VH-VL binders against Uncharacterized protein mtre-1 (mtre-1). Designs and how they scored, part 11

Target 1, 142 residues: Uncharacterized protein mtre-1 (mtre-1), of Caenorhabditis elegans (q09347)
Amino acid sequence: YHQYRELKCSTPTNSIRGGPDRAECHLVLKAEELETGRPVPTGLGCWQEDHDGEEREYCDIVCPKSHTVFISYIDQGHRACFNFITYQVEKRNDEHVLWRSGKCLNSTVNYRIGCKFDDPFETQFKSDNEIFAHLRARARRV

## First folded at step 21 (VH-VL)

Design w2 (from v2 with light chain F32Y)
Fold by ESMFold2 at other seeds, look of step 22:
Structure w2 (fold): chain C 142 residues (1-142), chain A 120 residues (1-120), chain B 111 residues (1-111)
Amino acid sequence: as target 1 above (142 residues)
Amino acid sequence: EVQLVQSGAEVKKPGESLKISCKGSGYSFTSHWIGWVRQMPGKGLEWMGIIYPGDSDTRYSPSFQGQVTISADKSISTAYLQWSSLKASDTAMYYCARLYGDYFSLFDYWGQGTLVTVSS
Amino acid sequence: QSVLTQPPSVSGAPGQRVTISCTGSSSNIGAYYDVHWYQQLPGTAPKLLIYGNSNRPSGVPDRFSGSKSGTSASLAITGLQSEDEADYYCQSYDRSLSGYVFGGGTKLTVL
C-alpha cells in the first residue's frame, strides 16, 4: 500500500542558496503518485527544536506506522540541503518527520516522498478530520 | 476580515487575450492556496486549478490544463486567471476562492465573481 | 455526468425539513475524503455552508446540518425559510480524477 507526499519549502524571494529569510513549507498529501493532491493548511505540522545546539525544523509527513519512507526526488537549484547533514527523514515513535537545518532552513527546496504501509492508509486515518486533528495536536506541542 | 475582490466584468471577442484578477486581503496571502472555479451560464461549478502564491506551485484540473494560465503576484496579494485566445465557449462566471482556511480541500472564502462574455 | 450526484431540485413549505443527497463513490466520499457544502443565493457567489461533513462555520444557523455515511453525504435544512431558496452544491476530492469535484447542484424551492 502506497501514499505520497510533497514537502515544498520556499523563501519570500525564492532564494535557493540560503539567505536572511526562513523558508516556509507546505505539505501535499497524495494517495496516487501523479494526482494533484490535497494541501495541508500552511504551517500545520511543522515546528522547530534545538538538536545539540543546532536549530532544526521538523515537519510531520503523515506516514504513521509506515515500514518504508523514502525521498524519490529532491528539487533544489543550488545545494544547501544535504541528506544526513542538513536534512533527513527520521522516525519518531510510530511517526515519520522530515527535518531541515543550517542553510537548508533558509533555502527553497521541494521533496517528493513515498510511504509504504503493511495495511491500507485508511486503517490509520478514517477521515480527513482525523488527519487534521492529528496535525493540529502536533503543532500545539511546540 | 478575509476578502477576495475580483476585477470587473469583461466583454471580449473570440481570439482576444484576457487576464482577470483576484486580490486577497485580511490574511497571509502567500500562505494560502487560491483556486479558480468556472460556472457556465445556468450550470454548476467546475474546478479549474489552484495556486500557492508563496512559491507559485500551480496545479490544473485535467479539463483546463493548457487552456488557461493561473499565476500570482505576491507583492500585491493578487492571483490571476488568463487566456491567450478566448473562445465563445469561455463565456461564464469565474470565481476565485481560497482553497484552505482551517481545513483540507475547503473553499472557505469566495470572490464576488467576474463575468466574462465572449461574443462574435 | 457529475462525479457527485445530487437531485436537480427539492422543495418544501415554510417550516418543513428538506434533505439534499450527495452520492459519490469509493474514489471520493467512500474513501477518507470529507464533504463540504456551499449555498449559492440567486445572483451571488457561493458561500461555505458546511465543512468536514458536519461542521458549521460561524454565522450559519444550526438548522443546517450535514452528515456522511458510506459513499454518500446529506445536507438537512429544518425550519425552512424563504431566504433558503438557493442552489446547494456538495464538494469533495477524488483520487482517481486527481482533483476537486462538485455535485451538479440542487435547486431548493420554498413553496
Scores: ipSAE 0.454, ipTM 0.844, lowest interface PAE 3.6, mean pLDDT 88
Fold by ESMFold2, look of step 22:
Structure w2 (fold): chain C 142 residues (1-142), chain A 120 residues (1-120), chain B 111 residues (1-111)
Amino acid sequence: as target 1 above (142 residues)
Amino acid sequence: EVQLVQSGAEVKKPGESLKISCKGSGYSFTSHWIGWVRQMPGKGLEWMGIIYPGDSDTRYSPSFQGQVTISADKSISTAYLQWSSLKASDTAMYYCARLYGDYFSLFDYWGQGTLVTVSS
Amino acid sequence: QSVLTQPPSVSGAPGQRVTISCTGSSSNIGAYYDVHWYQQLPGTAPKLLIYGNSNRPSGVPDRFSGSKSGTSASLAITGLQSEDEADYYCQSYDRSLSGYVFGGGTKLTVL
């Protein structure tokens, strides 16, 4: 069973490789790879943590209990976001998050993400309201 | 206070081009998607497409793909709906609406509408 | 032939309760996608009335309520008042059409 996500991060000036302004990210929820999708409010489900002296911004990608999460495509002009260096998909318990650091925090970048589940996603959330509440509670916890 | 202010009514002839506008204020324009909705005379609401002004990512309803162009100029907080060649069937009220201010999948604030009349 | 089906009109006397149905399919309301409602007063733009099936924005009276069950949603208006005379639209998302979908609209007449 598949779900798809876009994580869209942009700066006010669309800085491709770093810049003065922090990128703001929002998630787009998709059940099929080729659809318009349902954008989530900018910043919802994202938070910051310090990791070994590096600031990281984490965003919940709403793929709970997924057995496989993969980035199928990353759209950035000049590379400031490098896998395992300035971004990574990380599993925390049953949740999957994408973090960014360094110049990637101030760069425009769009991720296309696939999630594979053993059961249909609809068994995990009974309504969009539950997805929204989940993301809202994430921000409260951090 | 969130406001979406649209350009004034238009009277056009078939074959003419047109670009109408929607100016957003009272919120971060580049951080919210804006959609366009058509309402033909005496008919209901039809979603036409959405744009994210932050990066100009534009997505169209299949019914309107190739028939209109949606764009934005984030330097003046303005979204646009454009026709290269109007038809009489384009006569309608056109609304812009902001997506997802406090929830997702909804239009939380609407412009006042722009009436477009296309007749010979 | 709207994706979401609403009755074309409903009516009620002042003080009464009316309901407006919104019937979809398994690709929209019948999935987990939420239903939102808009009120369009004569000569004005639509205004958000109910979101996320049952939530009211600030300024909307509690006599407006919404619910969702199966492939359908319902808007209820109690204590009907003359200023409630308007067109009402439901809206959701449709996975198969890859986009946002509205009901055909319901004209509410206060008798």
Scores: ipSAE 0.642, ipTM 0.880, lowest interface PAE 2.0, mean pLDDT 89

Design w3 (from v2 with heavy chain D102E)
Fold by ESMFold2, fold request of step 23:
Structure w3 (fold): chain C 142 residues (1-142), chain A 120 residues (1-120), chain B 111 residues (1-111)
Amino acid sequence: as target 1 above (142 residues)
Amino acid sequence: EVQLVQSGAEVKKPGESLKISCKGSGYSFTSHWIGWVRQMPGKGLEWMGIIYPGDSDTRYSPSFQGQVTISADKSISTAYLQWSSLKASDTAMYYCARLYGEYFSLFDYWGQGTLVTVSS
Amino acid sequence: QSVLTQPPSVSGAPGQRVTISCTGSSSNIGAFYDVHWYQQLPGTAPKLLIYGNSNRPSGVPDRFSGSKSGTSASLAITGLQSEDEADYYCQSYDRSLSGYVFGGGTKLTVL
């Protein structure tokens, strides 16, 4: 079973290289890779942590209990984001998050993500409102 | 909905300069790559280069590096392909196309084409 | 000298099935880059026909289908109609060229 996500991150001026302004991200939920998808409100499910003296922003990509999560593509006009250096998908218990750091935090970048499940994704959430409630609860844990 | 409209056909002589255009509408022009593709008479399609109008990042096929200049004016949602000195071998149809995904590499919308004829 | 190899022509009678092959290499299709197909009707610009190996955009009839295996891709057209007479191009990304590559094109003739 496959699900797709797009994490769309943009600065106020849509700068595609690192600058002074932080990008703001929203997740798009997709059952098919190229569909328009269903947007999550901007900023919902994202938070900041310090990791070994480096600031990271984490975003829940809503692939709980997924056995395989991969970034299939990253659309950035200038290379500000490097896999395993300034961004990566990380598993936390049964949840998956994407983190970004460095100049990647201040760049307009889209991440295309695939998630593979043993069971249909719809068995975990009945509606998008359940997904949003899940994401709001996560934000409060920060 | 998405539309790419190119400038009209050109008849030129060798050595002349030329700048042809591609105007995008119905989408965020500054947030998508635009590419140029050549089709010589009776031949197939050849990728020439791409530009990201949001910051003017420009990349060329090795076969066209130094042969043409690709540019964009984001204030009028227009991309350009230009030659400083045309050759007879530049006679071809030139298409612009929108690129979805740098490595997914989908040219999803195409302009109508600009025929360039270079003859002495 | 196309990087992706297509037969120069293929033909079929109305109602028949035809296939168009697209053979690449380990630097493009074999490196798992997706294959797209474009239709170019006589005197017109190319138009997207199949993307991501097998997906049909809105407005493309389901008698067009695509597939990919190993270093090759294939476009199939069933229920051939006279308006299908066109040139067909496959296209992908090539890692060694750091760029986009098209097949040489296949002229489909409806007999």
Scores: ipSAE 0.006, ipTM 0.524, lowest interface PAE 15.3, mean pLDDT 85
Fold by ESMFold2 at other seeds, look of step 21:
Structure w3 (fold): chain C 142 residues (1-142), chain A 120 residues (1-120), chain B 111 residues (1-111)
Amino acid sequence: as target 1 above (142 residues)
Amino acid sequence: EVQLVQSGAEVKKPGESLKISCKGSGYSFTSHWIGWVRQMPGKGLEWMGIIYPGDSDTRYSPSFQGQVTISADKSISTAYLQWSSLKASDTAMYYCARLYGEYFSLFDYWGQGTLVTVSS
Amino acid sequence: QSVLTQPPSVSGAPGQRVTISCTGSSSNIGAFYDVHWYQQLPGTAPKLLIYGNSNRPSGVPDRFSGSKSGTSASLAITGLQSEDEADYYCQSYDRSLSGYVFGGGTKLTVL
């Protein structure tokens, strides 16, 4: 079973290189790879942590109990976001998060993400209300 | 107070171009998707497309793909709906509407509408 | 035809209860997507009335209520008043059409 996500991060001035302003991110939920999708409110499900002296912003990508999570494409006008260096998908218990750091935090970038499950996604969430509640419980404002 | 203020009514001839506007105020314009909805005379509501002004990501209903252009200028908190060549069948009321910032998949604030009349 | 099916019209006397149905399919309401309701008073823009199946925005009277079951949703109006005369639209998301979908609208007449 499969699900798709976009994580869309943009700065106030649409700067594509690390500038003075932090990007704001929001998730777009998609059941099929090529659909309009349902945008999640900006900032919902994202929070900051310090990791070994470096600031990171983590965003829940709503793929709980997924056995495979991958980034299929990164849409950025410059390379400020590098896998394993300034971003990565990380598993925390049953949940998957994407973190960004360094100049990637201040850059406009869009991620396309795929998630594969053993069971249908609907076994995790019965409605958008449940997804919303899950994200509010984790929400950290930037 | 959240407001969406649209440009005034238009009377046009077939083949003319048109760009109508929707100015948002009272909220963070760049952090909310804005949609356009058509209502033909005496008919219901039809979703045309949405745009995220933060990065200009634009998504169209299949029925309207290639028929109109949706754009935004975030420096003046304004979204646009544009035709390169109007048809008589484009006569309708056009609404802009904001997607809800703290929930999913709904339009919580609507502009007053822009009546577009296209006649020979 | 509309993706979500609503009766074209309903009517009721002042003080009575009316119900407006919204019937979808397994690709929208039946696929766990929420239903929202909009009120369009004559000559005005649509206004959000009910969201997330049953939630009321601030300023909407508690005599308006919504529910969802299976592939259908319902808007109920109790204590009907003349100011409730309007067109009512349900709205959801459809995975097959990759977008937002509206019902055809229901004209409510207060007798």
Scores: ipSAE 0.670, ipTM 0.867, lowest interface PAE 1.7, mean pLDDT 88
Fold by ESMFold2 at other seeds, fold request of step 23:
Structure w3 (fold): chain C 142 residues (1-142), chain A 120 residues (1-120), chain B 111 residues (1-111)
Amino acid sequence: as target 1 above (142 residues)
Amino acid sequence: EVQLVQSGAEVKKPGESLKISCKGSGYSFTSHWIGWVRQMPGKGLEWMGIIYPGDSDTRYSPSFQGQVTISADKSISTAYLQWSSLKASDTAMYYCARLYGEYFSLFDYWGQGTLVTVSS
Amino acid sequence: QSVLTQPPSVSGAPGQRVTISCTGSSSNIGAFYDVHWYQQLPGTAPKLLIYGNSNRPSGVPDRFSGSKSGTSASLAITGLQSEDEADYYCQSYDRSLSGYVFGGGTKLTVL
């Protein structure tokens, strides 16, 4: 069973090598790889943490209990977002998050993400309303 | 207060080009998807496509792919719908609408509409 | 033909209750996706009325309510008033068409 996500991050001027402005990110939810998708409100499900003195921004990609999460494509004009250095997909309990750091925080970048599940996604969420409630509750706890 | 203000009514002939506009204010224009919706005379609403002005990512309904161009100029908070060669069947009311920034898959604010009339 | 089916018209007297149906399929309403409702007063743009099946945005009175069951949704208007005379549209998302879909619209006449 597959689900697809886009994480779209952009700065006001579409800076690709870092810059003065923080990128704003939003998730796009897709059940099929070829799909318009359903955009999540900007910033919802994202938060910041310090990791060994480095600022990171984490975004929940809404793939709970997924056994495999992978980035199928990363669209950036210049490599300010570098895997294992300034971004990574990380598993936290039964949830998956993508974090960004360094110049990647201030860079325009789009991620295409795939998630594989043993059970249909509908066993986790019955509707978009439940996904929204999940993301809103997570933001309030952070 | 969120506001979408569209350009005025147009009367055109078949074969002419046209570009209509939708200016957003009262919110972060670059952080919300904006869509275009057609309403033919005496008919219902049809989704045409959406654009994310932040990066110009544009997605079309299959029925409208290749028929129109959706674009945005984020420096002036304006989205556009344009035709290279109008047909009489393009006669309709055209609305821009913002995807809801606090929920999924709905249009929370609408422009006043732009009436396009195409006739000989 | 619209993807979501609504009756072309409904009518009611002031103070009465009316309902407007919205029938979809397994690729939209039946597949996971929420239903939203818009009111279009004569000569004006559509306005969001109900979202996420049953939620009201600020400024929409509680005599408007929505529900969803199976592949169908319903808008109910109680205490009908003359200013409720308008066209009403349901809307959802369809994964087979990969996009946003509207009902054909329902004209409400207040007798």
Scores: ipSAE 0.726, ipTM 0.883, lowest interface PAE 1.4, mean pLDDT 88
Fold by ESMFold2, fold request of step 23:
Structure w3 (fold): chain C 142 residues (1-142), chain A 120 residues (1-120), chain B 111 residues (1-111)
Amino acid sequence: as target 1 above (142 residues)
Amino acid sequence: EVQLVQSGAEVKKPGESLKISCKGSGYSFTSHWIGWVRQMPGKGLEWMGIIYPGDSDTRYSPSFQGQVTISADKSISTAYLQWSSLKASDTAMYYCARLYGEYFSLFDYWGQGTLVTVSS
Amino acid sequence: QSVLTQPPSVSGAPGQRVTISCTGSSSNIGAFYDVHWYQQLPGTAPKLLIYGNSNRPSGVPDRFSGSKSGTSASLAITGLQSEDEADYYCQSYDRSLSGYVFGGGTKLTVL
């Protein structure tokens, strides 16, 4: 069973190599790889943490209990974004999150993400209302 | 507070080009998708496409792919809908609408509409 | 020809209850996507009336309500008033058409 995500991050000037302005990110939910998708409100489901003195921004990608999560493509804005150094998908309990750090925080970058499940995604969320409530609760923790 | 203000009515002939506008105010223009919706005379609403002004990511309904161009100029908080060659069947009311303020997959604020009339 | 099917018209007397149906398929409403409703008063742009199947935005009277079951959704208006005379559209997302879809619209006439 498949789900697809885009995480779209942009700065006011569309800088692709770090700059003075923080990128704002939003998730796009897709059931099929090639579809328009349903954008999530900008910033919803994202938060910041310090990790060993370095700021990271984490975004929930809404793939709970997925057994396989991969980044299939990164837009050209990834020049400041390096896998395992300034971004990574990581699992926290049953949640999957994507974090960014360093110059990647101030860079325009778009991620295409695939998620594979043993069970239908609908077993986790029965409607868009439940997905929205989940992401809204995440924002309140910040 | 949130407002979408569209350009005025247009009367055109077949084969002419046209670009209509939608100016957003009262919110962060670059952080919200803007959609275009057609309403033919006496008919319902048809989604044409959406654009994310922050990076100009543009996505079209299959029914309108290649038929129109959607664009935005974020420096003046304005989205555009454009035809390179109008047809009489393009006669309709065109609305811009903002996607998502508080939820998924819905149009929460609408422009006043731009009536486009194409006749010879 | 609309992806979501609505009756072309409904009518009711002041104070009555009317319902407007919205029938979709497994690629939209039946695929767990939510239904939203818009009111279009004569000569005006559409306005959001109900979202996420049953939620009312601030300023929408509680006599408007929505529900969803299976591949269909319903808008109910109780205590019908003359200012409710308008066109009503349902809207959802369709994964096979890769985008947003609207019903054909329902003209509500207050008798």
Scores: ipSAE 0.719, ipTM 0.883, lowest interface PAE 1.4, mean pLDDT 88
Fold by ESMFold2 at other seeds, fold request of step 23:
Structure w3 (fold): chain C 142 residues (1-142), chain A 120 residues (1-120), chain B 111 residues (1-111)
Amino acid sequence: as target 1 above (142 residues)
Amino acid sequence: EVQLVQSGAEVKKPGESLKISCKGSGYSFTSHWIGWVRQMPGKGLEWMGIIYPGDSDTRYSPSFQGQVTISADKSISTAYLQWSSLKASDTAMYYCARLYGEYFSLFDYWGQGTLVTVSS
Amino acid sequence: QSVLTQPPSVSGAPGQRVTISCTGSSSNIGAFYDVHWYQQLPGTAPKLLIYGNSNRPSGVPDRFSGSKSGTSASLAITGLQSEDEADYYCQSYDRSLSGYVFGGGTKLTVL
């Protein structure tokens, strides 16, 4: 069973190489790969942590209990975002998050993400209201 | 205060081109999706497409794909809807509406509408 | 026609309760997507009335309420007033059409 996500991060001036402004990110929820999708409010489900002196911004991908999460494509003009160096998909318990650091925090970048589940996604969330509540609860943890 | 201000009414003939506008103010224009909605005379609302002005990501309803062009100029906080060749069946009221707001899939602020009349 | 089905008109006397139905399918309301409602007063743009099935934005009186069950949703208006005369539209998301879908609209007449 598959679900798809986009994580869209942009700066006010569309800086691609780590400009002066922090990118703002929002998630787009998709049940099928070729779908308009449902944008999540900007910043909802994202937070910052320090990791060994390095600032990271984490965003919930909304793929709970997924056994596989993968980035199928990354759209960036200048390469400021490097897998395992300035971004990574990371599993925390039954939740998956994408973090960014360094120049990637201040760069326009869009991720296309796939999630694989053992059970249909509808068994975990029965309405958009439940997804919204989940993301709001995430914001309160930081 | 969030505002969406649309360009004025248009009277056109079949075959002419047209570009109408929607200027957003009172919010971060580049961080919200903007949609276009058609209302034909005496009919209901139809979603045409959306654009994210931050990166110009544009998505169309299948019914309107290839029939209109949605674009934005973020330097002047303005979204556009345009036709290369108008038909009489394009006669309608056209609204822009902000997709984001306080929840998912929500049209929380609407422009005043632009009436387009196409007749010989 | 419209993807979501609404009655073309409803009417009621002042003070009465009316309901407006919105019927969809398994590709929209039945697939867990939320329903929103808009009020369009004569000669004006639509205005958000109910979102997320049952939530009222600030400034909307509590005599307006919404609910969702199965593939259908309902807007209820109690204590009907003459200023409630308007067109009402439901709206959802449809995964098969890959986008936002509206009901055909319901004209409410206050007698």
Scores: ipSAE 0.704, ipTM 0.882, lowest interface PAE 1.5, mean pLDDT 88

